# VHH binders against F-box protein At2g26160, part 12

Target 1, 331 residues: F-box protein At2g26160, of Arabidopsis thaliana (Mouse-ear cress) (q1pez8)
Amino acid sequence: MEKPEWSELPGDLINLTANRFSSISDVLRVRSICKPWRSAAATPKSFQCNLPSSNKMIETVLSPTTFFRVTGPSSCSYKGWLIRTKQVSESSKINLLSPFFRQLLTPSQQTLDLLKFEVSEIRQSYEIHIFDKYLIQGVIGKEGPSHILSRVVFLDNLIFAVGQDDKIWCCKSGEESSRIWTKIKNQVEDFLDIILHKGQVYALDLTGAIWWISLSPLSLLQFTPSIPMDYDGYDSCNKRLVEYCGDLCIIHQLRLKKAYIRRSQRTVGFKVYKMDEYVAKWVEVRSLGDKALIVARDSCFTVVASEYHGCLNNSIYFVDNVRKSVIRMKL

## First folded at step 1 (VHH)

Design u1 (framework vhh_7uia_1)
Fold by ESMFold2-Fast, scan of step 1:
Order: sequence, then structure tokens, then C-alpha cells
Structure u1 (fold): chain B 331 residues (1-331), chain A 123 residues (1-123)
Amino acid sequence: as target 1 above (331 residues)
Amino acid sequence: QLQLVETGGGLVKPGGSLRLSCVVSGFTFSSYWMAWVRQAPGKELEWVSSISSSGGSTYYEDSVKGRFTISTDNAKNTLYLQMSSLKPEDTAVYYCAKDYEYVSGDTYYFDYWGQGTQVTVSS
């Protein structure tokens, strides 16, 4: 597979550019200047929610993460780079992250001067940090990504996530005393992903069925049947939800079915299915046209390939655990 | 309460052997896939090996295949990692974790982690 060069900012660009965001006052100043920078400089805010575990409460913190497209001065190409930024909960600095990894792109001494570049917000996502001194924190590290809750989405005053137990968890975003994660009642299915689509929250179960989250009463209602697709010689254990051209789609990540290599299985291809919203049936997407799908750990989204340096049409970009790097596959 | 306690780490010369143990309490050990994961200084977590709940199926990261052996003793609620032909590159803190059958290979998808045991391979 081709390794895409656009997945990382050039080292020389990062090393030669100073970051002008160093405090909340700098963010507010930029916000006052122009619309693109006001949007890009929106102050991220963390939420503290408690997770019941065994006979104790575990503190969790939701940290906002924003995906941006960064372009050079107007004299440069309209093409940009995909970056992810994160404001550390106890820091006023904005850190650059790889879009695909939960690691900093560069050491803290290397920065990007955002005032010299035009940025546009692509997507907002959340990392969950767990603080459990005895069971988890020492292994995950200070800012390690959560292994208990993932795929966070917000709707109204509610926060939804997929738990490691493959159930949908919910937390109220209001007063801190009410921010306790609880499982949605009466879940029989196991869930892989969750997405906000056209003002509604949808969940994807292990069998490929889509469920709608009703808010009155709070419950899960099956929206589509399971996907009856058997791939001879392949497994599709990894499935993700994505919005493509206004449609809700499922991405099936295909790996060779080998009895002796479970966790070292190489990805060999993808299948994409869109929901026919009129009939609620799945139809295979055979080409992404001029677009590409970004399959990141905590987020999955569509980009127009021509707007990014080194991004190819009809492609899916992802991290294969075996290769430890970003790779591309053509759909 | 769920708890995993790793022991057996230490300093060993290249080519040497060590046996790691993980005593599990607070859940039915034989109901879950179990794993060993490691973290070298300044590096990311790396999955090392997994074993099925019955002990009948084992899986290994390519770099340790043929050198490491994962096993369980259900009567003692204990997971083992027998390491042989150790290399300096194996220097890391080794952690015991509960695994899931449809985990993508990302070590962050594990439910429970122990405190870890340090393995240092040096001359």
C-alpha cells in the first residue's frame, strides 16, 4: 500500500513557525479579528463526568479535539494539510496531534504559527481521559486515550458514548452533580459505533444493524435490519459509521480470516454501504468519486480529496495496527 | 473488585529467559480472553500476546513469535508469559489485561490493566 505524505505536517514547516496561541487572551484576541480565525479559535472546554465501576466512582474527563484543514498564505495552493488540535485540560496551550494517532505530532518546543495560516474546522470530537490510580491511570499515562468509553457524541443536554462493554452509555451535560455515566436500559445488542446524523443519534451494532436513540423516553429502537453480508475468507470485525454526501454509511474493514493470526491480521480491503433513508435499506457504495474517507481512531469522516496535499480520489485512509502507519486503500 | 497483579520481571542478559505471572481476582478468569501488552521507555503500548478463555487458542505479535509462550492455569487464576531468547528490544514494562474477541488490535480497547512488571534486557 501507498503511504500518504499528507497525513503529517512537514517538519520544516512546524520547526520554522511559532505558535501565537499561548493563553486564553490570545485566543480571544484572534476570535475578534476575522470570521475564519474566530471559528478556529473557539475556546475548547472540558467536561468532568463520573463513571461507576465496581463499588467506586471513577473520574473521567471529556477533552474536545478539533480537526482542521490548514492552508498556507493566499499565494500558495488551495490544498491544505489535515491536523488535529487539542487543548490540554490543565494547559492554555494548543497542541498539534496526528489526525490518526492520539500522540502529539511534534515535541512541545515545535509549534505552528496559526496566524500565518488559514484554517477551517472539519470536525469536532472528544477524547475521554480516565483517572483511576490503581487499575488504569499508570498504564494509560497522564493523557492516555480511554479504553472504557469512546465515540462520544452530543445531542441537546445529553452526551452519548460506546463503552468497552459494547453498550451505549449516557451522561447529562448540565450541572456537575448530574454528570454520571449510566447505561441506557434494556440493551440486548452489542454496539461498535455511534454518530450524530441530521440531528439524530444512531448506533451501529455488531451485526451491522443501525439503531436510533429516542429521547422520549430514552431508549434504543432498531432502525435497519442486520447486514446479511458474508465475506468468504474475510472477517469484518471492524465496522464504522460515517456521513458521506449527506448519507449515513457503514464502512466494513476486511481482514483475511486466519485462525492463527487474530490481532496481527492485515487489512485487505473495504466495503462501504449507504442507508437508503427513504426505505431504510443498505445499498453498496462502489466508488467514493472525488472524495476520500478518513478512518481515525476516535472519528470517521469524509473529505474532498483535491483539497488536501497528497490525498487521492476514491480512497480510504486508515491506520493498520500491523503496519503502525497511515495507509491508503482504493475503494 | 477486579485486580490483576503482575510479577516475574527483572534484569536479564540478552539471550536469557524470564517467566511473567499475572494473578487475577474479582472476575471469572476462564470466561475471558487474556493478553500481555508492553510499553518500552518513551514508546506506545504494544500488544504482545493473547490467549482464549479455554486456553486452546494463542496469538502472538510477529516480533515475539517463537520466543514467547502465553499460557494459563485456571485452577490458580493465573496468566503466564514465558519469554526466551530475550533481546534488548524486549525491555519494557509488561502488563496483564483482559481482552475481547473483536478488539481491533488496539491495546487501549482492553478493560482492565495491572500495575505492570519491569523487564530489562541489558549486558
Scores: ipSAE 0.000, ipTM 0.150, lowest interface PAE 12.3, mean pLDDT 67

Design u10 (framework vhh_7uia_1)
Fold by ESMFold2-Fast, scan of step 1:
Structure u10 (fold): chain B 331 residues (1-331), chain A 122 residues (1-122)
Amino acid sequence: as target 1 above (331 residues)
Amino acid sequence: QLQLVETGGGLVKPGGSLRLSCVVSGFTFDDYAMAWVRQAPGKELEWVSSISWNSGSIYYEDSVKGRFTISTDNAKNTLYLQMSSLKPEDTAVYYCAKGLEYSSSWYEFDYWGQGTQVTVSS
């Protein structure tokens, strides 16, 4: 599989933006010039929450990230590039990241004027960092520690995340409340993903059932039945939630069964399903048509392929665990 | 390929000083927190100090505050740990560690050097 070309923004464009937004004055200047960049710069900076563990509190830090589409100032036609930005916790600097990785794109020798480009916000997401000395004790080599919390979503004054224990955790972001993570009570199932969809928070469990998070009282209510899938010869344990054409869908990432080394399991294909709410039946999405799915580390979303340079119709772009590179597969 | 190479360890008497160096290759300090982590004989890994290049934030374990100083030299791709007023309990293998990509976390690391031995003994 080939790396998507449209995900590789010219280095001189990235370098110019990174160099320009290295101080608080640069951030404030961007906020006054462009509404999408102003939105990113105005977003609350990283903030701390506490995770209770045994007889101690573990610090966690939430860092906002924003996905943008960047286009030239053309009135005839436009194709753009997908970029991601992140504010550094201890700085007013905005970092330009690879859309799929937490890497800054390599600078080029050619200079481009980013101020001559139009940008539009695609997605808002959060990265979570855990400050726990015990994580260091287990870290050796090239593989990093697993995060206790991941897949963060915000709804009003509430923050939800999937924990390492495969349970849903909640924290209040209000000014007058303690920012302490608490596990939602009475969870029987294990969860893989969480998404904000049409103003509601939904969670995906290990069996492929979708759950709705009710806020009054705070509880998990089963929204769909478990997906009755049997993939002979395939492992579908890696599942993601995505919004496709207004519908909440599940992406199944297929790997060969009985691989002895999990890190060496290669993706061989994908299946996408949506719930037909009228008949309460799972329906396979056999084609994405003119769209593509972006399966990034902390975010999963749909794009119109024709709006991006090098993006192909009916495609899924994802990170390959073995090669640590972005790969495309046709659905 | 990422590479971290530690040097500067050795035998020193209590109250003495040592400067550890970590030369990095295959990446730059610009987007990574860097740290020193130590392991005493028969003990668990213990975080010592972290520095964030772009944020300028510096953190120390309580037992080394005021005695150790972490710093970087980007032109030389080198991370330093200046250790003073060394105590027998500072005896350990000291590892240079790279933080997660663009993470502000000063406790999470995904790549380590091979370590350099520091022995504090009369």
Scores: ipSAE 0.000, ipTM 0.195, lowest interface PAE 14.6, mean pLDDT 68

Design u11 (framework vhh_7uia_1)
Fold by ESMFold2-Fast, scan of step 1:
Structure u11 (fold): chain B 331 residues (1-331), chain A 122 residues (1-122)
Amino acid sequence: as target 1 above (331 residues)
Amino acid sequence: QLQLVETGGGLVKPGGSLRLSCVVSGFTFDDYAMAWVRQAPGKELEWVSSISWNSGSIYYEDSVKGRFTISTDNAKNTLYLQMSSLKPEDTAVYYCARETIYGDYVSYFDYWGQGTQVTVSS
C-alpha cells in the first residue's frame, strides 16, 4: 500500500509548534514576531449557538481553525510543512490540531524558539463542538467535543453547515441575532458538502449535483446536473467540493467493493470533475499538474506541491476512515 | 466473534510500574485505531492514549505523557500500555477500546473490553 507522505513530517516540528503554543506567553511572542500569527490571534474566537434536539436546546460552539504553512530558516528551502491551529476561547492560547483528523495534538511545556520560522496562512476553517454530556462521553474522551455538524462556511452574517442528517443547517452570526441552528426550508435532497466559492455558497448533493444557496429569499437552487459517472450503491457516494485553479470542482473517491466486508473497502483511485460554470456541465480534470489536493475532514483545498516537504505533484492527500491514516494517491 | 480481553491490572505502590495487555480477536489493527480509556472511582471517563496501527500515530493525555507508553504487537493481535512512575491519581479501571467513525463526521468507541482495575496505594 501507498504510504502517506505526510507521515514523513518530522515529529519535532509538530512538537516545536505545540510546545510554543502551550502557554499564553508563547502566544504573545508569536503575536509580536509574525504578522500572519498576529492576525490569526486577533481573529474573533468562538461563537456560541444552540442546536434544537428532542425538545431541548443543545449548546454548540464554533471554533475558528486556521491552516498554515511553516517554513524553516530563509536560506534553507522554500518548502514547508502543513500545520493546523485553533484559538482557545477566553484564554488567548493557540492549540495545534491534526490537519486531517479530529484529534488534538497534545501540547508540551517545553519552550522552543520559533523566531527563524516563517508562517503563511493557507485557509480558514471552523469546527463545531456540541456540548451534550452523554454524547461527549460516548464519542470523544472525558471532555472532548462531538463533531456532528461539519463543513462550516461563513457568508456575511450567516453560517452554514452540513448536518449528520445530510441537510444544510443555517445559523445567524452577529450582535443581537438569535443564534439558533435551523434547517433551510424545503430541502428534498441529501447533501454531502458545502463550499464558499467566488463570494457564493454552493452545496453538493448525494448524486453529484451542485446547488446554489440564494440569500434573498434563503433557498437552494439546483445549478448543475448530477455527475455523469454513476456507481450503483451507497459506497460510491463519497464526494467532496474543492476550488482548483479558480474553478469549482468535485472530488470522487473510488472504493473497491468487497462481497460482504464493507469495512475492508479500500480507495482504489480518484476522479476530479470541474464545473464549467458557463454551460453548467462537468468536465473531467485529468491532471492536477504542479498542484495537490488536501482532503481533510473540515476542509478541502489546493496547494502548490513544490511549496511543501514530501508533497508530490498531481496528488491527492486524504484520510481513509477505515485505516485512520493519511494516504496519498496520484490523480 | 469480536472480543477485547484485558489483563495486567493490579495493586502497585506509588512510583511503580504495570503493563496492561489487550488481546483482540475478530478484527485486525490494520483497519482500526485503538485506545486506552480509564475511569477513576466516582469520576467521568478519561481518554488516556491512542494508537493507529497503519500510520503509527500515537497520542497521550497530558497527565500521562512521559510516564505511559502505548504499543501494539501485530503478530499477537495485542495492544499494550506500559505504565511507569505511577501516582495515586492513576487509580482507575482501564479499558481497551476500538475507535471507529460514523458517517465521516464523528469518531467514537464501538467496542470496549471488560476493564482491568489498577490501584496505586501505599
Scores: ipSAE 0.000, ipTM 0.177, lowest interface PAE 11.3, mean pLDDT 67

Design u12 (framework vhh_7uia_1)
Fold by ESMFold2-Fast, scan of step 1:
Structure u12 (fold): chain B 331 residues (1-331), chain A 122 residues (1-122)
Amino acid sequence: as target 1 above (331 residues)
Amino acid sequence: QLQLVETGGGLVKPGGSLRLSCVVSGFTFDDYAMAWVRQAPGKELEWVSSISWNSGSIYYEDSVKGRFTISTDNAKNTLYLQMSSLKPEDTAVYYCAKDQFEYSGSYPFDYWGQGTQVTVSS
C-alpha cells in the first residue's frame, strides 16, 4: 500500500479559487528570508496562560497567526494572494501556513523574499496549545481534558475564548497578571463564536442570538433576538460571526442533521443574516456583491474579491471536512 | 484515525545516546501537538516533551532540558526524540502521544502508541 503524499501538499500560498493551490515557486520568485520578515512580524508574542482543572493548573499557550495579502510592486497585476503566517515561540523563524487549515505537513523551509513583495495585514488569529504532564497522564485510558479553548479575541488587556463546555472564558494579558483563565459567571446559554466588532466583544449563542460582553462588571448581556427557523432540518452548531460592510453578521453553514454521523455531514449551502436595527429583527443577506467571505478555521472575515487572484464575487470560501479541501459556494 | 508507532529503544550505558522515532498517519495530524511520555516500572506516567506540528513551539520537562531534543521530519511524517547524556533514571517505556484536541464537537480519540523500551544500565 502506498503512503499518503503529505509532503506534496501545498503549504505556502493559496489562491481563493476552489480546488486550486498556488505554490510559492509557481507564483513568486523566492529565496530564503529570516530577519527582514521577522522584523516586520516580530510582535505580537506568544502568551502563556493557565487553565484551572480540579486541583491543578493546565498550561496553555496562545500563538499568534496573521493573514496577509501579498502583492508585487512590479507588473504582476494589482491582485494579491492570501497567505497565513505563524510566529514560532521557541524559534526565530516564521512559517507559511495554509489560510484555511491548521498547519499542514510541509517541507521544512517555506520562506518568502520580503524584498520582492508588498504585504498588507488583513487579520490576526491565535492557535491554542495545551501543555501539561498531568494532562497527558490523565488522557491515557480516559477521554481528553474537559476544557479546550477556541475563537480567541483580544480587547485591551483582556483575552476571551470559547471553551469546550460552550461557555465564554476570560484571561488578563497584562505583565502583572497571573494569566489564569476564568469562566464568565451566570452563563445559561451555549456559545459558538466570539468576535471583536467596533471596539466591543460580541458572542454568538447556539440559537443565533448575539450577546454583548460588558467589561464593568464582566458579564454577558443579550444584544439581539435569535435568528429564525433554527429547527428546519439543519445542524444549529455551524454558525459564525463576521463583519460584512461594517455590520455584524451571522453566517449559518447549512448541514443536514444526522444522529449518528457529524463529521461526514456535507455542507449544502449558506445563509447570511444581518440585524435590521430599526425593526430589531434579522434580515437575510441575499448577495455579497463584489465581496467574498473567508470561513477559515480560526477566523472569519470579508475580502474584496477583485483584490485577490482567483477570488470570485458573491462567494463563500470554506473547508469541506468530508473531502479536506477548500470549497467555494455562491451566496 | 491517527495511528502512532514508536521505535528506536534499546539498552544503553549511562552517558550514552539514543534516538526514538514515532511514525504517524492520519488526516488530522496537522491539527495537534505531539508529545513524548514515559513510564518507568511501577511508576506513574511522566510527560517528557511536546512540540506543535510544523509550528516549532517546544517544551521540555525540567529533568531532561539540555539532554533531550524533540523534532519532526514532516516529509517522513515522523516525530523524533534525540536523547543524550542518558541516566539510569531515564529507564522507561517511551510513548508517542497527542496532547491536545480540536474544539469542533468532533474531536479525535486520544491515542498513545505501543511504546518503546529504553534501558539505561551498566
Scores: ipSAE 0.000, ipTM 0.181, lowest interface PAE 15.3, mean pLDDT 67

Design u13 (framework vhh_7uia_1)
Fold by ESMFold2-Fast, scan of step 1:
Structure u13 (fold): chain B 331 residues (1-331), chain A 124 residues (1-124)
Amino acid sequence: as target 1 above (331 residues)
Amino acid sequence: QLQLVETGGGLVKPGGSLRLSCVVSGFTFDDYAMAWVRQAPGKELEWVSSISWNSGSIYYEDSVKGRFTISTDNAKNTLYLQMSSLKPEDTAVYYCATSPYYDFTSGYYEMDVWGQGTQVTVSS
C-alpha cells in the first residue's frame, strides 16, 4: 500500500505528476486520493466577492477555467488540441469548453476517450460573472455598464481586476463571506489589462505603459515608458498583455477606423511590442517565429504552433465579434 | 451548446397564478446568475427578477415584489418563476436569460444566452 507515502510528497511534485497523467479523469483521481494531493492538484472552485457600488453591494463570482493541451498516444502525431475545462461546483464533473467561445464542446467531442490521451496545463484563467439588477437593466436598456470588473489575476491571497472605470481593484481571498473589492488608492492612469508575470502583477495603461503592483504598500509603480497608440487610418484602442519567450509584451489590435459602430469594425491586423531593457525602449516584434498567440476572452498566451493541430507559425488567433468565428492573422 | 427553453405561459384571469419554467442545457446554474425578462406589447424589454447561482441573492422589480417568486432546481437544471396575484399589466412575453458578462474584446456587456420566450396573457 503506497497511499500513506504519497501524502508525504512535496506539492510541486504532485502538481507535475498530475499534469502528466494520460487523461483529465486521471488528474481528478490524483486530487481525490488524499488531502495533500487534493490541495496541491485541486481544481479551483468558483468563489464569490462583493463589489461596493453607491449604496449597494454587487455580487460577483470568479469561475476558474483551465486551458489544456490534449495529445494522443506517443505512437500518434505529437500534435494536440487546445481545450478549455471548467469544473461544475462541488461535483467531480468537468465541462469541456471551446477555448474561444463561452460554449461547451459538442456531445460527440465530450465522448472523447480521455484515458488514451495525455493532458498538459497551459493556462489558468477566470471568468467573471456579475449579479446586479441595475447592470441587467442597463444592458437590456443599452444604458451601458457601471462598476464592473474584468481581467482577473491571483497573487497569493490577493486578487486583482480591471474595473470598467479603468482602475485596478483588489480583493483578499480570505473568508468567503468577507470578500469585498476595493479600488487601489491614488490611481491617475486608466488601465486596459493585467497579467501575472514571473511572480509579479503588471498592469497596462491606456498610453501603452506597463505598471508594477507593489504589495508593501499596495501601490502602482511605472515599469516601462509609454508607447504610441495611434496608427494612420487605424484604431488601436484594444491592447492586451502577453508573455512571449519570457518577455512581457503588448499586443495592439488594429481595426479600420469608422465613425460609428465599434463592434462592427473589422480587425485588420496586429502589432506586438516588447520592452528592450538594454536601451529602455519599446521594440516591435516583427515575427513570432514558430509560435502563435491565443487571444481569448479572459486570457492571452503563447503556444508553440507545431504542437497543435491546424495551428500555423507566426500567427495570432482571436475571435472576431462581427463574424462570430475564430480568425487567424499572420503577424 | 448553451440552450434555454421556456414553458408555462398561458391565458389567466386577473388574480390568477402561473408557474414559468426555463430548462437549461449545456451548462449548470453553479457558475451563472439567471434572470427573467419580459416584453409587453409595444414596450421595451423589462427586467423582472434575478437569482444568483447559489440562490443567496434574489432581486425583484418593484412592481412584482411580493407577487412573484424566483427559484432554481439545480438537479433538474431548471429556473422557475412562480407568479401570483397576476394583473393585466403583467401581460408580456417572458424570457429566460443568463446574467450579463463583460467581453473585453468588444468592450461591451453581453447576454449571450436567451430563450425563445413564453407568452403570458392576463385578461378576463
Scores: ipSAE 0.100, ipTM 0.531, lowest interface PAE 5.5, mean pLDDT 71

Design u14 (framework vhh_7uia_1)
Fold by ESMFold2-Fast, scan of step 1:
Structure u14 (fold): chain B 331 residues (1-331), chain A 123 residues (1-123)
Amino acid sequence: as target 1 above (331 residues)
Amino acid sequence: QLQLVETGGGLVKPGGSLRLSCVVSGFTFDDYAMAWVRQAPGKELEWVSSISWNSGSIYYEDSVKGRFTISTDNAKNTLYLQMSSLKPEDTAVYYCAKEVGYTYSDTLYFDYWGQGTQVTVSS
């Protein structure tokens, strides 16, 4: 009856570090991760860019976030927790974020001293912030060109993203005047995801085809055939890209259809496919073995289940859109 | 294309009740979660309530919990917000919104909005 409490990960696989420190526990202090003898170029930085909108430019900030595996101060524990952190611009402060949501888990006054823990970087991702409050109120949810970006990928001096209009947008990371988002031309496809894989940028369209982004000239080239899998009684419109055991794979989310209702909001399962480049065919991944897939809002990646508290083998962890909770399903 | 039309707003005294309706065309509720969002004079947009058509999952902003009830009528393709024990602080333009079905990991975006209906709570 009361508002449900959030769980970042189901079962015992929770952000125990953040939950413990945000409750009745000693306050940890953040330490500067910049040492006098380390290069600033080694640290991801917030990126300011401008989105075109009607007769004005809208300031947008891309903020780096990093997923870490953290083990407690106990020297005997080989299992860790999955956390996500965000470095505040113009500050040495580190904030804890939900691994699955873009929300802060620690108040602005609380800090985490990661130097007291063993940490391993798992993945980098980016949050997208639109600075103009009035535009947020006027543009978010309105029909027309979208200025809300998702699924950001950095490659050298270029930034790629999937827009709310389901098209691929590109921005140059050079001088401020060149940081204007433009659509890649001649897109007839609607895109669901984008990923950096082995130094190349790939995009996933609504039909399950993977496209390669050529940099000279900037263009989209179909890399794989569509995957027109028809699941009897299920809808598979929601798909994500993920790297699994060195292969580029597609995750299909299955939702139950009803006879005279287009589809339900309930997820009933997943299917995972990889492209077999030798025979140019899609091959079903029927088991994740000792691994699990983390399907978060800003990122999708593989973990070794045994390295995390409460994480189960052959499992997919994802967000329930409606209930705003994390759910586990076995592949 | 897609269209959301809100009705039912008006002037009501504190402690009163009002029922807002949102008629949806161009899509079915079973594809998407629906929400009520409001904007008070001189303030930013505030999320009020969300409902999933098929799952029956319902959420409310803390300030309206126990006073407002969100519901749907599939046969009429209509979303409702039953408001009771209204307070002057509830004065706002109320918007019906479709939550994004772009990815299953993201419900924080609204990809279609109605024109709004004015609710004024004054003695």
Scores: ipSAE 0.000, ipTM 0.142, lowest interface PAE 14.0, mean pLDDT 67

Design u15 (framework vhh_7uia_1)
Fold by ESMFold2-Fast, scan of step 1:
Structure u15 (fold): chain B 331 residues (1-331), chain A 123 residues (1-123)
Amino acid sequence: as target 1 above (331 residues)
Amino acid sequence: QLQLVETGGGLVKPGGSLRLSCVVSGFTFDDYAMAWVRQAPGKELEWVSSISWNSGSIYYEDSVKGRFTISTDNAKNTLYLQMSSLKPEDTAVYYCARYLDSSGYYPEAFDIWGQGTQVTVSS
């Protein structure tokens, strides 16, 4: 089978972002207090959605996270750095996060000319935080949205999330009293991901089938057929949804099933599929061309590689949970 | 070995301040939430405060909000609880605890606890 190769550590993306962390963070913070930047870059603050569970009410919090491309004005270069920011719920501070890791980058003492930097929003996502006081007593909740996955989509007056029970959960985004998580009825399938695509919410099940979320009535309707899960001894149960060249695509993350204790949990490759609308069949995407896929824990998206420092064409960047490092693989 | 060690407890007068420290070993704060939990004499365990793996989500029990501050120093692998305006009802053994935040779908309950540090607020 296809064994992907990577010749360089994707640490160049991380190192360039980390090397400019304080400068970028200082510019972003200072610009956020200026009136033009404040009006242009204001994002919703964290907000609470409650989860009824048996004899208790569990509090959950949705915290906005935004990916930005930061670049300085230049007549000869438009390459920028990928940064991720999160607003602190207890203050008006903006935290600078690693784009790939769930951790703050080390701040710097250096300040830069804020007038020389341009910031473009690439993607917005939300992190889910759950606090269940009953966890202190050793009770594990199985209901409600998954804070581990933190896969959230907003559409109109509704919020959708992949649940701890692998079902799709929804909440109304209105008044605080109406922000209560409920499970969508009549789900037989187990879900891995959700995405907003062309004004519609789609969910990905364990078999690789995509489901459309109908709002009238609220229900899940199968949109595509399943894809085979077994690739000659590879485990493809870890799948993500992504938008690529206007198409809704599935990313299959491949791991070895047998023969290794810790290495059998390592990613050894990727396969990307889209539905061919003309023949109604799954078609493998063999090349990403001039683009790269960013597979972050709570977000998956496409970038034009040439617009970013250290980003290579036809590449997938992801975090290997075993190695705790960013890995690049060629598609 | 995975271990949490609390220090900084002691006897303090009402209105005083204390800073509790919890040194973690065998793991980093990556992908883990940390909490402070207390137990007063003859009472059940009471959650006090939690902080997420990226320090972006902080929560407090209502009775301590505005008086206590939770924080981490990742370079020192240390979790802190700064306590101010202490009251007699804050008297308890304070524990730091980790709950699992992994790539699995179901987080486990608190999986590692420290041995605790005694805080006594009295004149």
Scores: ipSAE 0.000, ipTM 0.282, lowest interface PAE 11.1, mean pLDDT 70

Design u16 (framework vhh_7uia_1)
Fold by ESMFold2-Fast, scan of step 1:
Parts: sequence; structure tokens; C-alpha cells
Structure u16 (fold): chain B 331 residues (1-331), chain A 122 residues (1-122)
Amino acid sequence: as target 1 above (331 residues)
Amino acid sequence: QLQLVETGGGLVKPGGSLRLSCVVSGFTFDDYAMAWVRQAPGKELEWVSSISWNSGSIYYEDSVKGRFTISTDNAKNTLYLQMSSLKPEDTAVYYCAKSYEGWLQSEYFQHWGQGTQVTVSS
């Protein structure tokens, strides 16, 4: 997989190559290989900030990560692989990340040569690295508490995050001195997830209600009623937001209540619900059809199964607290 | 350090059979999924099959379903690919790879072996 750096190419050849690219993925290839090409595309960089907690601010770095579908070059086949990548801000290289597992900030990762492959951007997310000596030393595992999840959304010049206190906070993405977090007023519930959907920010609370973030004035407006599900013998406390067939949906991850240790609880199934806005009620999605859901630590999204080698229809791909392997369940 | 050693390739006639083996050291199958990936001359890398621990999750590329069988011998840390009804289109270098999932490629390029050549011709 080793590829020589393209920074030694003449400027004219670099410009001719860049002018042949028509997609954002192609622009990212150019930017990741050579520093002079980075100014050609508007992509967020890693930046240091302090995430709010109820009694303190936790020193963190937010790093953009991108999920890509990768196919062979000059092929008529559209089947490919799912990868997750991170652009190193002090390097021209793109590093490979596990799609499902959080990784500590490290300078030594293997790189992928994107010019050897066709890539399609499918989702952008943010990885949170916490500067705490105990977490850095590995005392807290990758399947640690939910507050380690990257629950961050960028909209225009604003950053929204679910803090370590499970409340929604907002700051401006400008210079470091202007990055002061403000808690959104009048939050009555704790939040589990946040998503950018159709140009708007939505958040999921512990009761299963979805809230919309209004920007004028900055406020939370309840978008859907609660969907409290109580399945006999199952724990459904882990809920995520996902877009499915243009609709905003909730994924309920079901675990057996009989397990005494939370980390020993296995996932036994999933339920997916969407709001029927016409009749104002929750409707269960009983089949994903030709699609699959990716339930990753920092992002949930839908893929068309036929576009990937070995991805199955009507399936949910996820990780369990018991094992460090990717698991598939049919919906 | 991780090591993957593929064997069992060779020249076979169309309709023939081969069994590929991959001996793994430096980790156990219980912690990871294993995959077979192939590359024909001048063509893109193609995923063939994957298997997770306890043989609980087995997947195949559509073109090899019913013809290929993936399996493990966990006591010997050995991955197998039994190939039957071989076609000229199956001609490729076959690699075994450590992976979390067969179509999730992040481990394929980091922990795959030297490969074994399979040639199907008369």
C-alpha cells in the first residue's frame, strides 16, 4: 500500500490532475497528498476545544473523520468497501480508522493512497480525543461509558455537542479565543444523540422524543412525541438517530436485562421507528429492504447493500460491549 | 507480530477443485473475523468470503456462492477456502486477511499475507 508523496510533482502537473477531479472525494485525495492543494477545498481541520461537563471543562481535540465507499480504479463494478479515514492536520496523508471502534489520537497510522482507488464520500463525523492521563493510558476501554461517544454536529459557523452532562451546548467555530461553550436554555431532558438532517439539527432525548434546534432564537423545540418502549426482559436504553429513506428514524438496541454486569449484556435485537407526520404517530420499520444500517460509535447511517462486497440486505451492522468484532443482525 | 501464510494454489482445469490454507500466528480467531480476498491480473481487489469466530457469520461474494466454502480449524489457527467448480474467471492471487467484517476493508491492507496463485485454464 506504500505510495510516494506527490509533493514533488511540478505545479503544472498538479493543477492538471486537480482540474480532472469532479467530486469532493477527488478533491480530498488531492488535499491529503500535498499541502499546497489543501487551500483548494473547504474541509474542517482538527481543533482543540474544551467540552462542557456539569462541574468542569474537559480538554479535547475534535478531528474530522469521513466514511468512504472505495472501489477499484477504472472499473465498471460499483461494489466496494466501507472505510473510515482521518486527515492528519500536520501531514499530507490520510490515515485509516476502524469504522466501528474509537481510536486514541496517534501520529503512527497506516495510510491509504486514494489516487489508486475510486472513493465516494458517504458521511462525515467527528472523533473526540480527551486529554485525560487515565484515558490516554488505556485505563478506560474502547467500550467505555456513552459520554465518550462523539456527539457533535457542525452547521454553518456553529458547533453543537451533547456534553458529558448529556445536555446540548453550542459554540462558534471561529478562532480559539471565540470558542466559548453556551448551554442551550430550558433543557428538561437528558440527550442521547444529535444529527444533521436536511440542513437542520435534531437531538434525541432519553424518553425517545426528537427535538429540533431553532437558530432564531437559539432554542430547543419538541419535534416528535416520546416513544417510551418497555419490552419485557429487554433493556432499550441505547437509542440512536439515523436517516432511512429520507426520514429521520430512531434505532432501539435491545439487550437482555438478566445480565448482572452491563459490559456482559449482549445485544439480542433491534427495533427501528419513524414518525408518520401525517397521522402524528410512531410507525415501526419492519424491514430495511435492499438497505443496511451501520451503527458505529460516532455515527449511524444507511447504505445500499448491493453497493458493497458481502453486505446483506435488511441487516444492521454494529459492535457489542461483550466482543470486539462487528456483528450483523437481520431486522 | 501478526503473520499470515497462504498455501494450496496451483494450476487446475475448469470444473476442478482446490483447497487454500492460511496459517495464522500472533492472534486467535476468537478475537477477529478472517477473510479471503483475490486480485486478478490488471483488475481491482475483490472480496471473496469471510468468517467470524465460532463460524457464526459466514458471507460469500455472489459469484462464488455454492462453489466455495470457507472454514476454520481454531485449534491449528488455520483458515481454509474449499473451491469447487472452478471457472477461468476465478484465476487470481488469493490473500487471507484479518478483518472485523469481510466487506469492511480497514484491516485487509494492514494484515494480509503474500498470497497464493490460482490459475484456471485448459
Scores: ipSAE 0.013, ipTM 0.333, lowest interface PAE 8.3, mean pLDDT 68

